VH-VL binders against Lon protease homolog 4, chloroplastic/mitochondrial (LON4). Designs and how they scored, part 9

Target 1, 223 residues: Lon protease homolog 4, chloroplastic/mitochondrial (LON4), of Arabidopsis thaliana (Mouse-ear cress) (q9m9l7r79to301)
Amino acid sequence: VIALPLPHKPLIPGFYMPIYVKDPKVLAALQESRRQQAPYAGAFLLKDDASSDSSSSSETENILEKLKGKELINRIHEVGTLAQISSIQGEQVILIGHRQLRITEMVSESEDPLTVKVDHLKDKPYDKDDDVIKATYFQVMSTLRDVLKTTSLWRDHVRTYTQACSLHIWHCLRHIGEFNYPKLADFGAGISGANKHQNQGVLEELDVHKRLELTLELVKKEV

## First folded at step 20 (VH-VL)

Design j3 (from i3 with heavy chain D101E, light chain P101L)
Fold by OpenDDE, fold request of step 21:
Structure j3 (fold): chain C 223 residues (1-223), chain A 121 residues (1-121), chain B 112 residues (1-112)
Amino acid sequence: as target 1 above (223 residues)
Amino acid sequence: EVQLVQSGAEVKKPGASVKVSCKASGYTFTDYYIHWVRQAPGQGLEWIGWIDPEDSGTKYNEKFKGRATLTADTSTSTAYLELSSLRSEDTAVYYCAREPEYGSGDYFDYWGQGTLVTVSS
Amino acid sequence: DIVMTQSPDSLAVSLGERATINCKSSQSVLYSDNNKNYLAWYQQKPGQPPKLLIYWASKRESGVPDRFSGSGSGTDFTLTISSLQAEDVAVYYCQQYDSTLTFGQGTKVEIK
């Protein structure tokens, strides 16, 4: 897959993310991918040595433009997200996150675009009937519901980035109640105001219970 | 009622490819992982790989990497296994199997009836 | 890969008697963080696909008779049929799902 660097936030499964791609070669490659049966790329968060939250947008862009090929692979996290290329308009690309990926090998030796082999990651099996994980699940759900009910800003945010909440808040709340454990964990993390490191930590956590715990901590901060 | 219905028996020559289908019904196709397992005559079970029909994510047994291709058609609720470069040792009954909901574990609660693939010169 | 070894390969038991099948994994399939054993048992009759009996080493699948039970932890597991019935004649397989999925070689259960 084409590896797309993300400077500020990892792509959480179930969320939309607009990105801007200035490199015409990368854009062309993405366009080609869309024509294929598998319109997917890999989205990977840049490491801190590549970019920081304190960096200006212009600085970040400059860094991204300079990073190519082998250099780029060393500057992105190994774990990212399978990203569906939803649309391309000019330099704007809309990505939809699906699942975690792990880079296993660099395929392309060319400067652009960076192409990598990836493993599709799956969560560690879990017993959904386990009292401990169930309790955590409900805590996350309860906390999220509270946040969504009390904060209009959160409602707007959720509507923007998830299909589940695009129509009405009640519809969103209803859907949240139907989320399985992993999806709820991802959803909570995705709508949280957590920093990129925290979100990356959630993304990398394949233990569903642990991921729920991480999400719970993040969501609690929003209340 | 949950059902996985597979395509009929296949006879292939060495070096050829085979594509087996598995049509799912009685549940939401995209909500469950589909695994493929084969069983040589008189032998045990061997895992081939899994696919998530929702995003076409896949994982393969290393033994089959490069030869096995898993796909899914959500419009028809059908999963496919394609195995290329067939060898005599690929002669087996191939099963599709459903993983429990929400990835609760990589065990299988529902199975297809199996598809016999015979590879012979 | 984790190797699953069942014993015995074949078992003949009288009707109404206890049948015991053992399964040993080459490494532990117990996940330390949740203390769950990633092990399943299947029954397979001739011409049919496997049928799930037990998962998480000891949880019985819905519809499975209570005469079937799974026990064990770590590397050693046991499937027990407390009172063998005629319909229980089949090959039984253990399967681990802690790593790359692997199955035992199977145990054929017959009536003595």
Scores: ipSAE 0.884, ipTM 0.942, lowest interface PAE 0.6, mean pLDDT 91
Fold by ESMFold2, fold request of step 21:
Structure j3 (fold): chain C 223 residues (1-223), chain A 121 residues (1-121), chain B 112 residues (1-112)
Amino acid sequence: as target 1 above (223 residues)
Amino acid sequence: EVQLVQSGAEVKKPGASVKVSCKASGYTFTDYYIHWVRQAPGQGLEWIGWIDPEDSGTKYNEKFKGRATLTADTSTSTAYLELSSLRSEDTAVYYCAREPEYGSGDYFDYWGQGTLVTVSS
Amino acid sequence: DIVMTQSPDSLAVSLGERATINCKSSQSVLYSDNNKNYLAWYQQKPGQPPKLLIYWASKRESGVPDRFSGSGSGTDFTLTISSLQAEDVAVYYCQQYDSTLTFGQGTKVEIK
């Protein structure tokens, strides 16, 4: 897949994310991928470069445009998201997240744009009838319902979710009762005000019970 | 009424390819992983790989990586296994199998009837 | 890969007697964080696909007779048929699903 660096937050499965691609070579590659009926890319959060002067949006954007090949692959997290290329309009690309990926190697012939081989990750199986994980699941659900009833900010974040849940709050409150365990964890993290490191931690956690616990921590902050 | 109905037996020559189909019914096709498992005559079971019909995500047993391709067509609720560069040792019954509810386990509660693929000459 | 080794390769048991099949894994299939053993058992009769009997090492699948039970933890597991019936003549496989998926080589159960 084409590796797309994300400078500010990871793409959580189930969400859409507009990105702006200024590099014409990357745009052309994405458009070609869609024409070839291969509408997927990998979306990977950029690693922090703490203590750097690259905090400004303009300087960060310029650095990202210059990073190619081996330099770029070393600067992105190895775990990212299979992203469906939903639409391309000018320089705006709409991505829909589907599942976690892990980079296994760079395709050496494709340094610009960076192309990588990936493993498609699968959550570790869990026993949904186990009382402990079930209790955590319902704690997350109950807390989310309370927060969504009382705060408009989190309701606005729901609009970036791809399911019918995003249409109206009462549909959302009913629909989250039907979410499977990983979907609820991803949903809660994705609509929260969590920083990019917390959201990357949720994305990387394949143990569904632990992922639910991470999300519960994020959701409880509002209560 | 969950059913997995596979395509009929095939006879192939070494070096050819085969594509086995597995049509699912009685459940929401995109909510469950489909696995492929084979069994050579008189032998045990060997896992080939899985596909998630929702996003076409796949994983392969390393033995088959590069020769096996798993695909799914959500419009027909059908999963496919294509195996290329066939060898005589690929003679086996090929099964598709479904996981229980998404994420609950990598064991198989429903199996297809099997498709015999014979590689000879 | 986790290698699954069954014993014995074949077993002959009188009707109504207990049959015991062992399965050993090369690595533990117990995930300590959830205390679950990632192990399943299947029955396969000639000309048929495998049929799920047991999952999570000890949980019986719906429609499986009470005479079938699974036990064990970590690397050592057993399938027990408490009172063998004529219809239980089959090959039995264990399968781990902790890391990829691998099957034991099978144990043929026959009536003595």
Scores: ipSAE 0.714, ipTM 0.856, lowest interface PAE 1.5, mean pLDDT 86
Fold by OpenDDE, last read:
Structure j3 (fold): chain C 223 residues (1-223), chain A 121 residues (1-121), chain B 112 residues (1-112)
Amino acid sequence: as target 1 above (223 residues)
Amino acid sequence: EVQLVQSGAEVKKPGASVKVSCKASGYTFTDYYIHWVRQAPGQGLEWIGWIDPEDSGTKYNEKFKGRATLTADTSTSTAYLELSSLRSEDTAVYYCAREPEYGSGDYFDYWGQGTLVTVSS
Amino acid sequence: DIVMTQSPDSLAVSLGERATINCKSSQSVLYSDNNKNYLAWYQQKPGQPPKLLIYWASKRESGVPDRFSGSGSGTDFTLTISSLQAEDVAVYYCQQYDSTLTFGQGTKVEIK
């Protein structure tokens, strides 16, 4: 897959993410991917050395433009997200996150854009009927409902970046109740306002219970 | 009723490819992982890989990497296994199997009836 | 890969008697964080696909008779048929799903 670096936030499964791609070669490659039966790329968060929270957007963009091939692969996290290329308008690309990926190897050092082989990751099996994980699940759900109910800013954010909440916040809240454990964990993390490191930590956690626990801590901070 | 219906038996020559289909019905196709398992005559079970029909995510047994390709067509609720560079040892009954509720575990609650693939010169 | 070894390879048991099948994994399939054993049991009759009997080492699948039970933890597991019935003649397989999925070689259960 084409590896797309993300400077500010990892792509959480279930979320939309608009990105700007200035490199015409990358854009062309993405366009080609969209024509295929599997219009997917890999979205990977840049490591701290590549992007600091204090860097201006312009500085970050400049850095990204300079990172190519092997240099780029060394500057991104190995775990990212399978990203569906939803639309391309000019330099704006809309990505939809689906599942976690792990980079296994670089296909070619000379290849531009960066293309990598990836493993599709799957959550560790869990017993949904286990009382402990159920309790955590409901705690996350309850906390999220409270946050979404009280914060208008969150409503706007959820509307913009989630598939499930595209119509109305009430519809979103209703759907949250239908989310399975992994989806709820991802959803909570995605809307939590957590920093990129925390979100990356959630993304990398394949233990569903642990991921729920992480999410719970993140959303509690929003209350 | 949940059903997985597979395509019919295949006879292939060594070096050829085979594509087996598994049509799912009675449930939401995209909500469950589909696995493929084969069984050589008189032998045990061997896991090939899984696919998530929702996003076409896949994982393969290392033994089959490069030769096995899993795909899913959501429009027809059909999963496919393609195995290339066939060898005599690939002679087996191939099964598609469904995981239970999403993420609950890599065990299988429903199975296809199996597809015999015979590889002979 | 985790190797699953069943014992015995074949078992002849009289009707109404207890049948015991053992399964040993080369590595533990117990996940320490949730204390769950990633182990399943299947029944396969001739010409049919495997049928799920037990998952999480001891949870019985819906519709499975209560004469079937799974026990064990870590590396040693047991499938027990408390009272063998004629319809229980089959090959039984254990399967781990802690890592790359692997199955035992199977145990053929016959009526003595």
Scores: ipSAE 0.886, ipTM 0.943, lowest interface PAE 0.6, mean pLDDT 91
Fold by OpenDDE, fold request of step 21:
Structure j3 (fold): chain C 223 residues (1-223), chain A 121 residues (1-121), chain B 112 residues (1-112)
Amino acid sequence: as target 1 above (223 residues)
Amino acid sequence: EVQLVQSGAEVKKPGASVKVSCKASGYTFTDYYIHWVRQAPGQGLEWIGWIDPEDSGTKYNEKFKGRATLTADTSTSTAYLELSSLRSEDTAVYYCAREPEYGSGDYFDYWGQGTLVTVSS
Amino acid sequence: DIVMTQSPDSLAVSLGERATINCKSSQSVLYSDNNKNYLAWYQQKPGQPPKLLIYWASKRESGVPDRFSGSGSGTDFTLTISSLQAEDVAVYYCQQYDSTLTFGQGTKVEIK
């Protein structure tokens, strides 16, 4: 897959993320992926040494434009997200996050868009009937409901960036109780105000219970 | 009722490819992982890989990497296994199997009836 | 890969008697963080696909008779048929799902 660096936030499964791609070769490659009925790329958060949250958008873009091949691969996290290329308008690309990915090998040449081999990651098996994980699940659920009910801003945020809530926030909130455990964990993390490191930590956590716990801590801060 | 219905038996020459289908019904196809497992005559079970029909995510047994391709068609609720460069040792009954809800474990609650693939010169 | 070894390879038991099948993994399939054993048991009759009996080492699948039970932890597991019935004649497989999925070689259960 084409590896797309993300400077400020990892792509959480279930969420939309607009990015700007200035490199015409990368854009062309993404367009080609869509034409080949393989509308997927890998989205990977830049490491701290590559980009800072305090950096201006222009500075970040400039940095990204200069990073190619092996240099780029060394500056992104190994674990990222399978990103569906939803649309391309000029330099704006809309990504939809799916499952976690792990880079296994760099494939592309230095002058080409970074292309990597990836492993599709799967969550560690969990016993959904276990009382402990269930309790955590419901705690996350309850906390999220509280957060989303109390703050209009959060509702708007969720509506904008969450695929499941794109049409009607009320419908989404009503159905949040139907989310499976991993989806809820991802959802909570995605709507939280957590920094990129915290979100990356959630993304990398394949233990569903642990991920729920992480998410719980994040959403509690929003209450 | 949950059902996995596989395509019919295949006879292939060495070096050829085979594509086995598994049509799912009775549940939401995209909500469950599909695994493939084979069983040589009189032998045990061997895991090939899994696919998530929702995003076409896949994982393969290292033994089959490069030869096995898992795909899924959500419009027809059908999963496919393609195995290339067939060898005599690939002769086996191939099963598709469903993983439990939410992908909570890599065990299988429903199975297809199996597809015999015979590789012979 | 984790190697699953069943014992015995074949077992003949009288009707109504207890059948015991053992499964040993080359590595522990107990996940320490949740204390769950990533082990399943299947029954396979001739010409049929395997049928899930037990998962999480000891949880019985819905519809499976009470006479089937799973026990064990870590590397040693046991499937027990408390009272063998005629319809229980089959090959039984253990399977681990802690890492790359692997199955035991199977145990053939027959009526004595």
Scores: ipSAE 0.887, ipTM 0.943, lowest interface PAE 0.6, mean pLDDT 91

Design j3 (from i3 with heavy chain D101E, light chain P101L)
Fold by OpenDDE, look of step 20:
Structure j3 (fold): chain C 223 residues (1-223), chain A 121 residues (1-121), chain B 112 residues (1-112)
Amino acid sequence: as target 1 above (223 residues)
Amino acid sequence: EVQLVQSGAEVKKPGASVKVSCKASGYTFTDYYIHWVRQAPGQGLEWIGWIDPEDSGTKYNEKFKGRATLTADTSTSTAYLELSSLRSEDTAVYYCAREPEYGSGDYFDYWGQGTLVTVSS
Amino acid sequence: DIVMTQSPDSLAVSLGERATINCKSSQSVLYSDNNKNYLAWYQQKPGQPPKLLIYWASKRESGVPDRFSGSGSGTDFTLTISSLQAEDVAVYYCQQYDSTLTFGQGTKVEIK
């Protein structure tokens, strides 16, 4: 897959993310992927060495433009997200996150676009009927409901950037209890104001219970 | 009722490719992983890989990497296994199997009837 | 890969008697964080696909008779048929799903 660097936030499964791709070669490659009915790329968060939270958007963009090929692969996290290329308009690319990926090797020898082999990751098996995980699930759900009720900004964010809530925020809120455990964990993390490192930690956690625990801590801070 | 219906028996020459289909019904196709398992005559079971029909995510047994390709067509609720560079050792009954509810584990609650693939010169 | 070894390869048991099949994994299939064993048992009759009997080492699949039970943890597992019935004649397989999925070689159960 084409590896797309993300400077500010990892792509959480179930979320939309607009990115700007200035490199025409990368854009062309993404367009080609869509034509071949393989509309997927890998989205990977940049490591701190490549970008700092204090960096301006312009500085980050400049850094991204300079990072190519082997240099780029060393500057991105190994674990990212399978990203569906939803649309391309000019330099704007809309990505939809699906599942976690792990880079296994670099395929392309050319500078652009960076192409990597990836493993598609799967969550560790869990018992949904286990009392402990169930309790955590409900805690997360309850906390999220409270947060979403009190914060209009969150509602707008959820409406715009979540697949589950793309049509009607009311429907999303009503059916939040129908989310499976991993989806709830991802959802909570994705809408939280957590920093990129915290979100990356959630993305990398394949133990669903642990991921729920992480999410719970993040959403509690929003209350 | 949940059903997995596979395509008919195949006879192939060494070096050829075979594509086996598995049509799912009775449930939401995109909500469950599909696995492929084969069984040589009189032998045990060997896992090939899985596919998530929702996003076409896949994982392969290392033994089959590069030769096996798993795909899914959501419009027809059909999963496919293509195996290339066939060898006599690939002679087996190939099964598609459904993984239970997401996150439960990589065991199989429903199976296709199996497709015999015979590779002979 | 985790190697699954069943014993015996073949078992003949009288009707109504207990049948015991053992399965050993080369590596533990117990996940420490949730204390679950990632092990399943299947029954396969001639000309049919495998049928799920047990998952997570001891949980019986819906519709499976209560004469079937799974036990064990870590590396040693057992499938027990408390009272063998005529319809239980089949090959039984254990399967681990902790890592790359692997199956035991199978145990053929016959009526004595």
Scores: ipSAE 0.832, ipTM 0.912, lowest interface PAE 0.7, mean pLDDT 90
Fold by ESMFold2, fold request of step 21:
Structure j3 (fold): chain C 223 residues (1-223), chain A 121 residues (1-121), chain B 112 residues (1-112)
Amino acid sequence: as target 1 above (223 residues)
Amino acid sequence: EVQLVQSGAEVKKPGASVKVSCKASGYTFTDYYIHWVRQAPGQGLEWIGWIDPEDSGTKYNEKFKGRATLTADTSTSTAYLELSSLRSEDTAVYYCAREPEYGSGDYFDYWGQGTLVTVSS
Amino acid sequence: DIVMTQSPDSLAVSLGERATINCKSSQSVLYSDNNKNYLAWYQQKPGQPPKLLIYWASKRESGVPDRFSGSGSGTDFTLTISSLQAEDVAVYYCQQYDSTLTFGQGTKVEIK
């Protein structure tokens, strides 16, 4: 897949994310990929530099425009997200997250755009009938319902989720009761105010119970 | 009622390819992983790989990488196994199998009836 | 890869008697974080696909007779048929699902 660096936060499965692609070669490759059916790329959070200053947003944007090939692969997290290319309008590309990926190697034939081989990751199986994970799931569920009823900030974040939940908050409160365990964990983390390191931690955690615990921590901070 | 109905038996020559279908019904196709498992005559079970029909994510047993391709067509609720460069030792019954609820286990509560693929001559 | 080794390869048991099948994994399939053993057992009769009997090492699938039970932990597992019936003549497989998926070589159970 084409490796797309993300400057500020990881793409959580189930969410839309706009990105801006200024490199015309990358943009052209994305347009061609979209025309070929199954228009997917890999979206990977950019690693922090050891010596970044307080204006990291502008430096991150410049780094993204300049990094290619081997330099770029060393500057992105190895775990990212399979991203569907939903639309391209000028330099704006809308991505939809689907599942975790891990980079296994760079494809030697292309450094611009960076192309990598990936493993498609699958969550470790869990016993949904186990009382401990079930209790954690319902704690996340209950806390999310409380936050969404009382906090309009998180309601606005729901608009970036791809399901019907984004249209009506009361539908959302009913629909999250039907989410499977990993979907609830991803949803809670994705609408939270978590920083990029916390969200990357959720993305990387394939143990569903641990992922729910991470999300519970994030959601409880709001309450 | 959950059902997995596979395509009929095939006879192939060495070097050819085969594509086995597995039509799912009685459940939401995109909510469950589909696995492929084969069994040579008189032999045990061998896992080939899985596909997530929701996003076409796949994983393959290393033994079959480069020869096996798993696909899914959500419009017909059908999973496919394509195996290329067939050899006589690929003669087997090929099964599709479904996991329990999404992500809940890599064991199989529903199996297709099996498709015999014979590679001879 | 986790190698699953069953013993015996074949056994003959008198009708109504206990049949015991062992399965040994090359690595532990107990995940300490959830204390679950990632092991399943299947029954397969000729011309049929495998049928799930046991999952999580000891949980019986719906519709499976209570004479079937699974036990063991870590690397050593046992399927027990407490009172063998004529319809239990089959090949039995263990399967781990802790890391990818591998099956034991199978154990044929016959009536003596």
Scores: ipSAE 0.699, ipTM 0.851, lowest interface PAE 1.6, mean pLDDT 87
Fold by ESMFold2, look of step 20:
Parts: C-alpha cells; sequence; structure tokens
Structure j3 (fold): chain C 223 residues (1-223), chain A 121 residues (1-121), chain B 112 residues (1-112)
C-alpha cells in the first residue's frame, strides 16, 4: 500500500479523516489507486521529534513535505490503519479507517510515493460472554451514554464517525448498544479528545479487553 | 438460516490454478470473517487463511503464501479461494467456514459442504 | 506453529460407555491475561464437514448433547463422551486458535 503520514493523530477504524496532499506524485498515485477499484492506502501516525524545541503544526507540515523513502518510513509508527480513499477534491483526500496494519518492509523500488508491504492485523479473540470483559464493555457503554447526554463537548466528535449515529444524539445512543466490543473501544477513544499517543496506544492494542480498559480511562476523564 | 454453498468438484492438472466459490446467505456477509480449510483424502484438517469481506483484509498460512489468494465479492455475498501452481499434494476437499461474531473467536460454527479438488496428470 | 497431538489415533468403546480423547499442544494455549484456553473440538462424520462441539476448551456449542464435555488447561485437554451413542461414531479433532490455527490429527471413535 501507499504509506500516508498523519501529522497529528492516528486514523481510528470507523472514522473519517480529511488530509491534504500537496505532493503531486502522491496525489496522482492516490487517484490511480482509486480508479483501480482497490482504493486503499495505509495511514500511519508520524513519530514525535523529541529533540525539537520548536515543534509546531506548521513546521511538522513542512517536514512532511520533505520526508520521502527510507527517511519517511523511519518517522512513522509501524502500526497504522487501512484507509479507504473515499474522495479526492483538489488536494483534499478523505480517508475512512477500516483495520489495523503493521508495516513489514519498504518496497525497495518506491520512495516517492512511499510504498510498504503490510500485515493486516486481527484482534486477539475474546470470549464476549466472560463476565469480566462484559462488565468492562457495559461500563464503557454506560459512561459514554452519560457523557453524550450531559455535555455537547463530544457531540461534534461523533460527526466524524461513519455510521448513522453521527446525525442525532439519540440515534447515536441507540447505535452504541449495537457496537461489538472492539467497535465500542475504537468509538470511545476516537471521540474522547485523547492525545495522539493515547489514541496510538488504543490503535496498537489487539487485546480487546485491554483496549476497552484503555478507552474506559479516556472516557472516565469526562465524568 | 445461515448457509455457505460451495462450487462443484474440480479436476486439474499439475501447474494449473483452481478457483473455488463460497456463496453466503442468511446473514450480513460483511460482518463475519471467512476462513478456508482443506482436508486431503484420509487426512486431517489444514487451515489456509482468512478474509474479512468488509475491507478485503487477509492472512495466509505460510505454507500457502504466494499460491493462495482469497477474495470476496460483496455484491454477490461470495468468497473465493484461488490456488495456483497446483501439485498432486493439493488434492483435497476445500471448505469455507464462518467464524462466530466478529472478533470473538477463530473457531467455526458454520461450514460449507466442501469442494473436492483433484490434481492429477 | 503450535503442534496439536491427539491420543489415541483411534478407539473403540461399547455403547453407553465413556469415551475419552486427549489433545496435547506443543506450547500453552492458555492466555494468562484473560485466563482463557484457546481450544475447540469438532466432530466429523463421513462425507460431512466438521461440526463444532466445544470452544474455549469447555463451553458447549448450542444444540450439542450434554454427553459431550471438554476439560483441561494449558497444554493438556480432554474431550469426554459420557455415554457413547451409535450416532457418535466419527472422527474428532481438537483445534487451537491462540497462534494462527492448527488442528490435531484426529481421533476415530468406533463402537466395540
Amino acid sequence: as target 1 above (223 residues)
Amino acid sequence: EVQLVQSGAEVKKPGASVKVSCKASGYTFTDYYIHWVRQAPGQGLEWIGWIDPEDSGTKYNEKFKGRATLTADTSTSTAYLELSSLRSEDTAVYYCAREPEYGSGDYFDYWGQGTLVTVSS
Amino acid sequence: DIVMTQSPDSLAVSLGERATINCKSSQSVLYSDNNKNYLAWYQQKPGQPPKLLIYWASKRESGVPDRFSGSGSGTDFTLTISSLQAEDVAVYYCQQYDSTLTFGQGTKVEIK
């Protein structure tokens, strides 16, 4: 897949994300991928530059324009998201997240745009009827329902989710009850206002019970 | 009622390819993983790989990587296994199987009827 | 690869008597974090696909008779048929799903 760096937050499965692609070669490759009825790319959060004293959004965007090939692959997290290329209008590309990916190697002939081989990740199986994970699931669900009813802070965050619950809060509250365990964990993390490291941690956690526990801590901050 | 209906038996020569279909009905096709498992005559069961019909994510048993290709057509609710560079050792009954509720187990509660693929010169 | 080894390869049991099938994995299929054994059991009759009997080592699938039970943990597992019926003549397979998926070689159960 084409590797797309994300400067500010990871793409959580089930969410829309607009990105802006200024490099004409990358944009052309995305347009060609979309035409071939296999409109997917890999979306990977950019690693922090811990040595930078003046790290800003503007400087991060400038660095992203210059990073290519092996330099770029070393600056992105190895776990990212399979991203459907939903639309391209000018330099704006709309991505929809689907599943976790892990980079296995760079395709050696491709540095612009960066192309990588990936493993498609699958969550570790869990027993949905086990009382412990079930209790965590319902605790996340109950906490999310309380937060969504009592504050408008997160209501606009749900609008970036791909399912019908993004239209009205009572539709969202009904649809949360239909979420399976990993979808609830991803949804809660994606709307919670967590920083990018917390969201990357949720994305990387394939143990569904642990992912739900991470999400529960994020959601409980708002109670 | 959940059903997985596979295509009919195939006879192939070594070096050829075969494509086995598995048509799903009675449930939302994109909500469940489909696995492929084979059984050589008089032998046990061997896992080939899985596909997620929602996004075409796949994983393969290393024995079959490079020769097996799993695909899904959501418009017809049909999963496919294509196996290339066939050898006589590939003679087997090939099953598709559905895992239970998304992400809750890599065991199989529904199976197709099986498709015999015979590879002989 | 986790190798699953069943014993015996075949067994003959009188009608109404207990049949016991063992399955041993080359490494533990108990995930300590959730304390679950990633093991399933299947029954396969001639000319049919496998049928799920047991999952999570000891949980019985819906519609499976009470005479079937699973036990064990870690590397050693047992399928027990408490009172063998004529319809239980089949080959039985264990399967791990902790790391990829592998099956035991099968145990053929016959009436003595």
Scores: ipSAE 0.720, ipTM 0.859, lowest interface PAE 1.4, mean pLDDT 86
Fold by ESMFold2, last read:
Structure j3 (fold): chain C 223 residues (1-223), chain A 121 residues (1-121), chain B 112 residues (1-112)
Amino acid sequence: as target 1 above (223 residues)
Amino acid sequence: EVQLVQSGAEVKKPGASVKVSCKASGYTFTDYYIHWVRQAPGQGLEWIGWIDPEDSGTKYNEKFKGRATLTADTSTSTAYLELSSLRSEDTAVYYCAREPEYGSGDYFDYWGQGTLVTVSS
Amino acid sequence: DIVMTQSPDSLAVSLGERATINCKSSQSVLYSDNNKNYLAWYQQKPGQPPKLLIYWASKRESGVPDRFSGSGSGTDFTLTISSLQAEDVAVYYCQQYDSTLTFGQGTKVEIK
């Protein structure tokens, strides 16, 4: 897959994210991938950097435009998200997150744009009838309901969820959690005010019970 | 009723490729992983890989990586296994199988009827 | 890969008697964080695909008769058929799903 660096936050599965691609070679590659009816890329959060900490947003974007090949692969987290290229309008690309990926190696001739081989990650199986994980699931659901009742902060975050939840949030929440505990964990983290490192931690956690526990802590801080 | 219906038996020469289909019905195709497992005549079971029909994510047993390709067509609710560079050792019954509810296990509650692929010179 | 070894390769048991099939993994399939054994058992009758019997080492799949039970932990597992019936003549497989999926070589159960 083409490796797309994300400068500010990871792409959580189930959410969409607009990005702006100024490098013409990258943009052309994304357009070609979309035409080939396999419109996927890998979206990977950038690692922290001292230069990035002291840079303006414009300077950070310029650095990102220049990072290529081995330099770029060393500056992105190895766990990211399979991203569907939903649309391209000028320099704006809309990504939809699907599943966790892990970079296994750089494709040796792919320095511009960076292309990597990935493992498609699968969550570790869990016994949904187990009382311990069910209790955590119910705590996440209960806490999310409290957040939805006590603040409107979630409305901005939920707009980027691929299901239309803003008008029918209670139906949406029940549907998300009913059959898929990992999606509940991802949804809760994605609508919380979590910083990029916390969201990256949720993305990387393949143990569904532990991911639910991480999300519970994030959502509790919002209530 | 959940059903997985596979394509018919095939006879191939060494070096050829085969593509086996697995048509799903009775459930939401994109909500469940599909695995492929083969069984040589009179022998046990060997896992080939899985596909997630929702996003075409795949994983392969290392023994088959490079020769096996898993795909899914969501418009027809059909999963496919393509196996290339066939050898006589690839003679087997090939099964598709479905996982239980998402995240609940990598064991298989529904299986296709199997497709015999015979590789002979 | 985790190697799954079943014993015996074949077993003949009188009608109404107990059949016991063992499965040993080369590595533990117990995940300590959830205390679950990632092991399943299947029955396969001639000319048919496998049928799920047991998952999580000891949980019986819906529609499976009470005479089938699974036990064991870590590396050593047992499928027990209390009071063998004529319809239980089949090959039985264990399968681990802690990592890359692997199956035991199978145990053929016949009536003596």
Scores: ipSAE 0.678, ipTM 0.845, lowest interface PAE 1.7, mean pLDDT 87

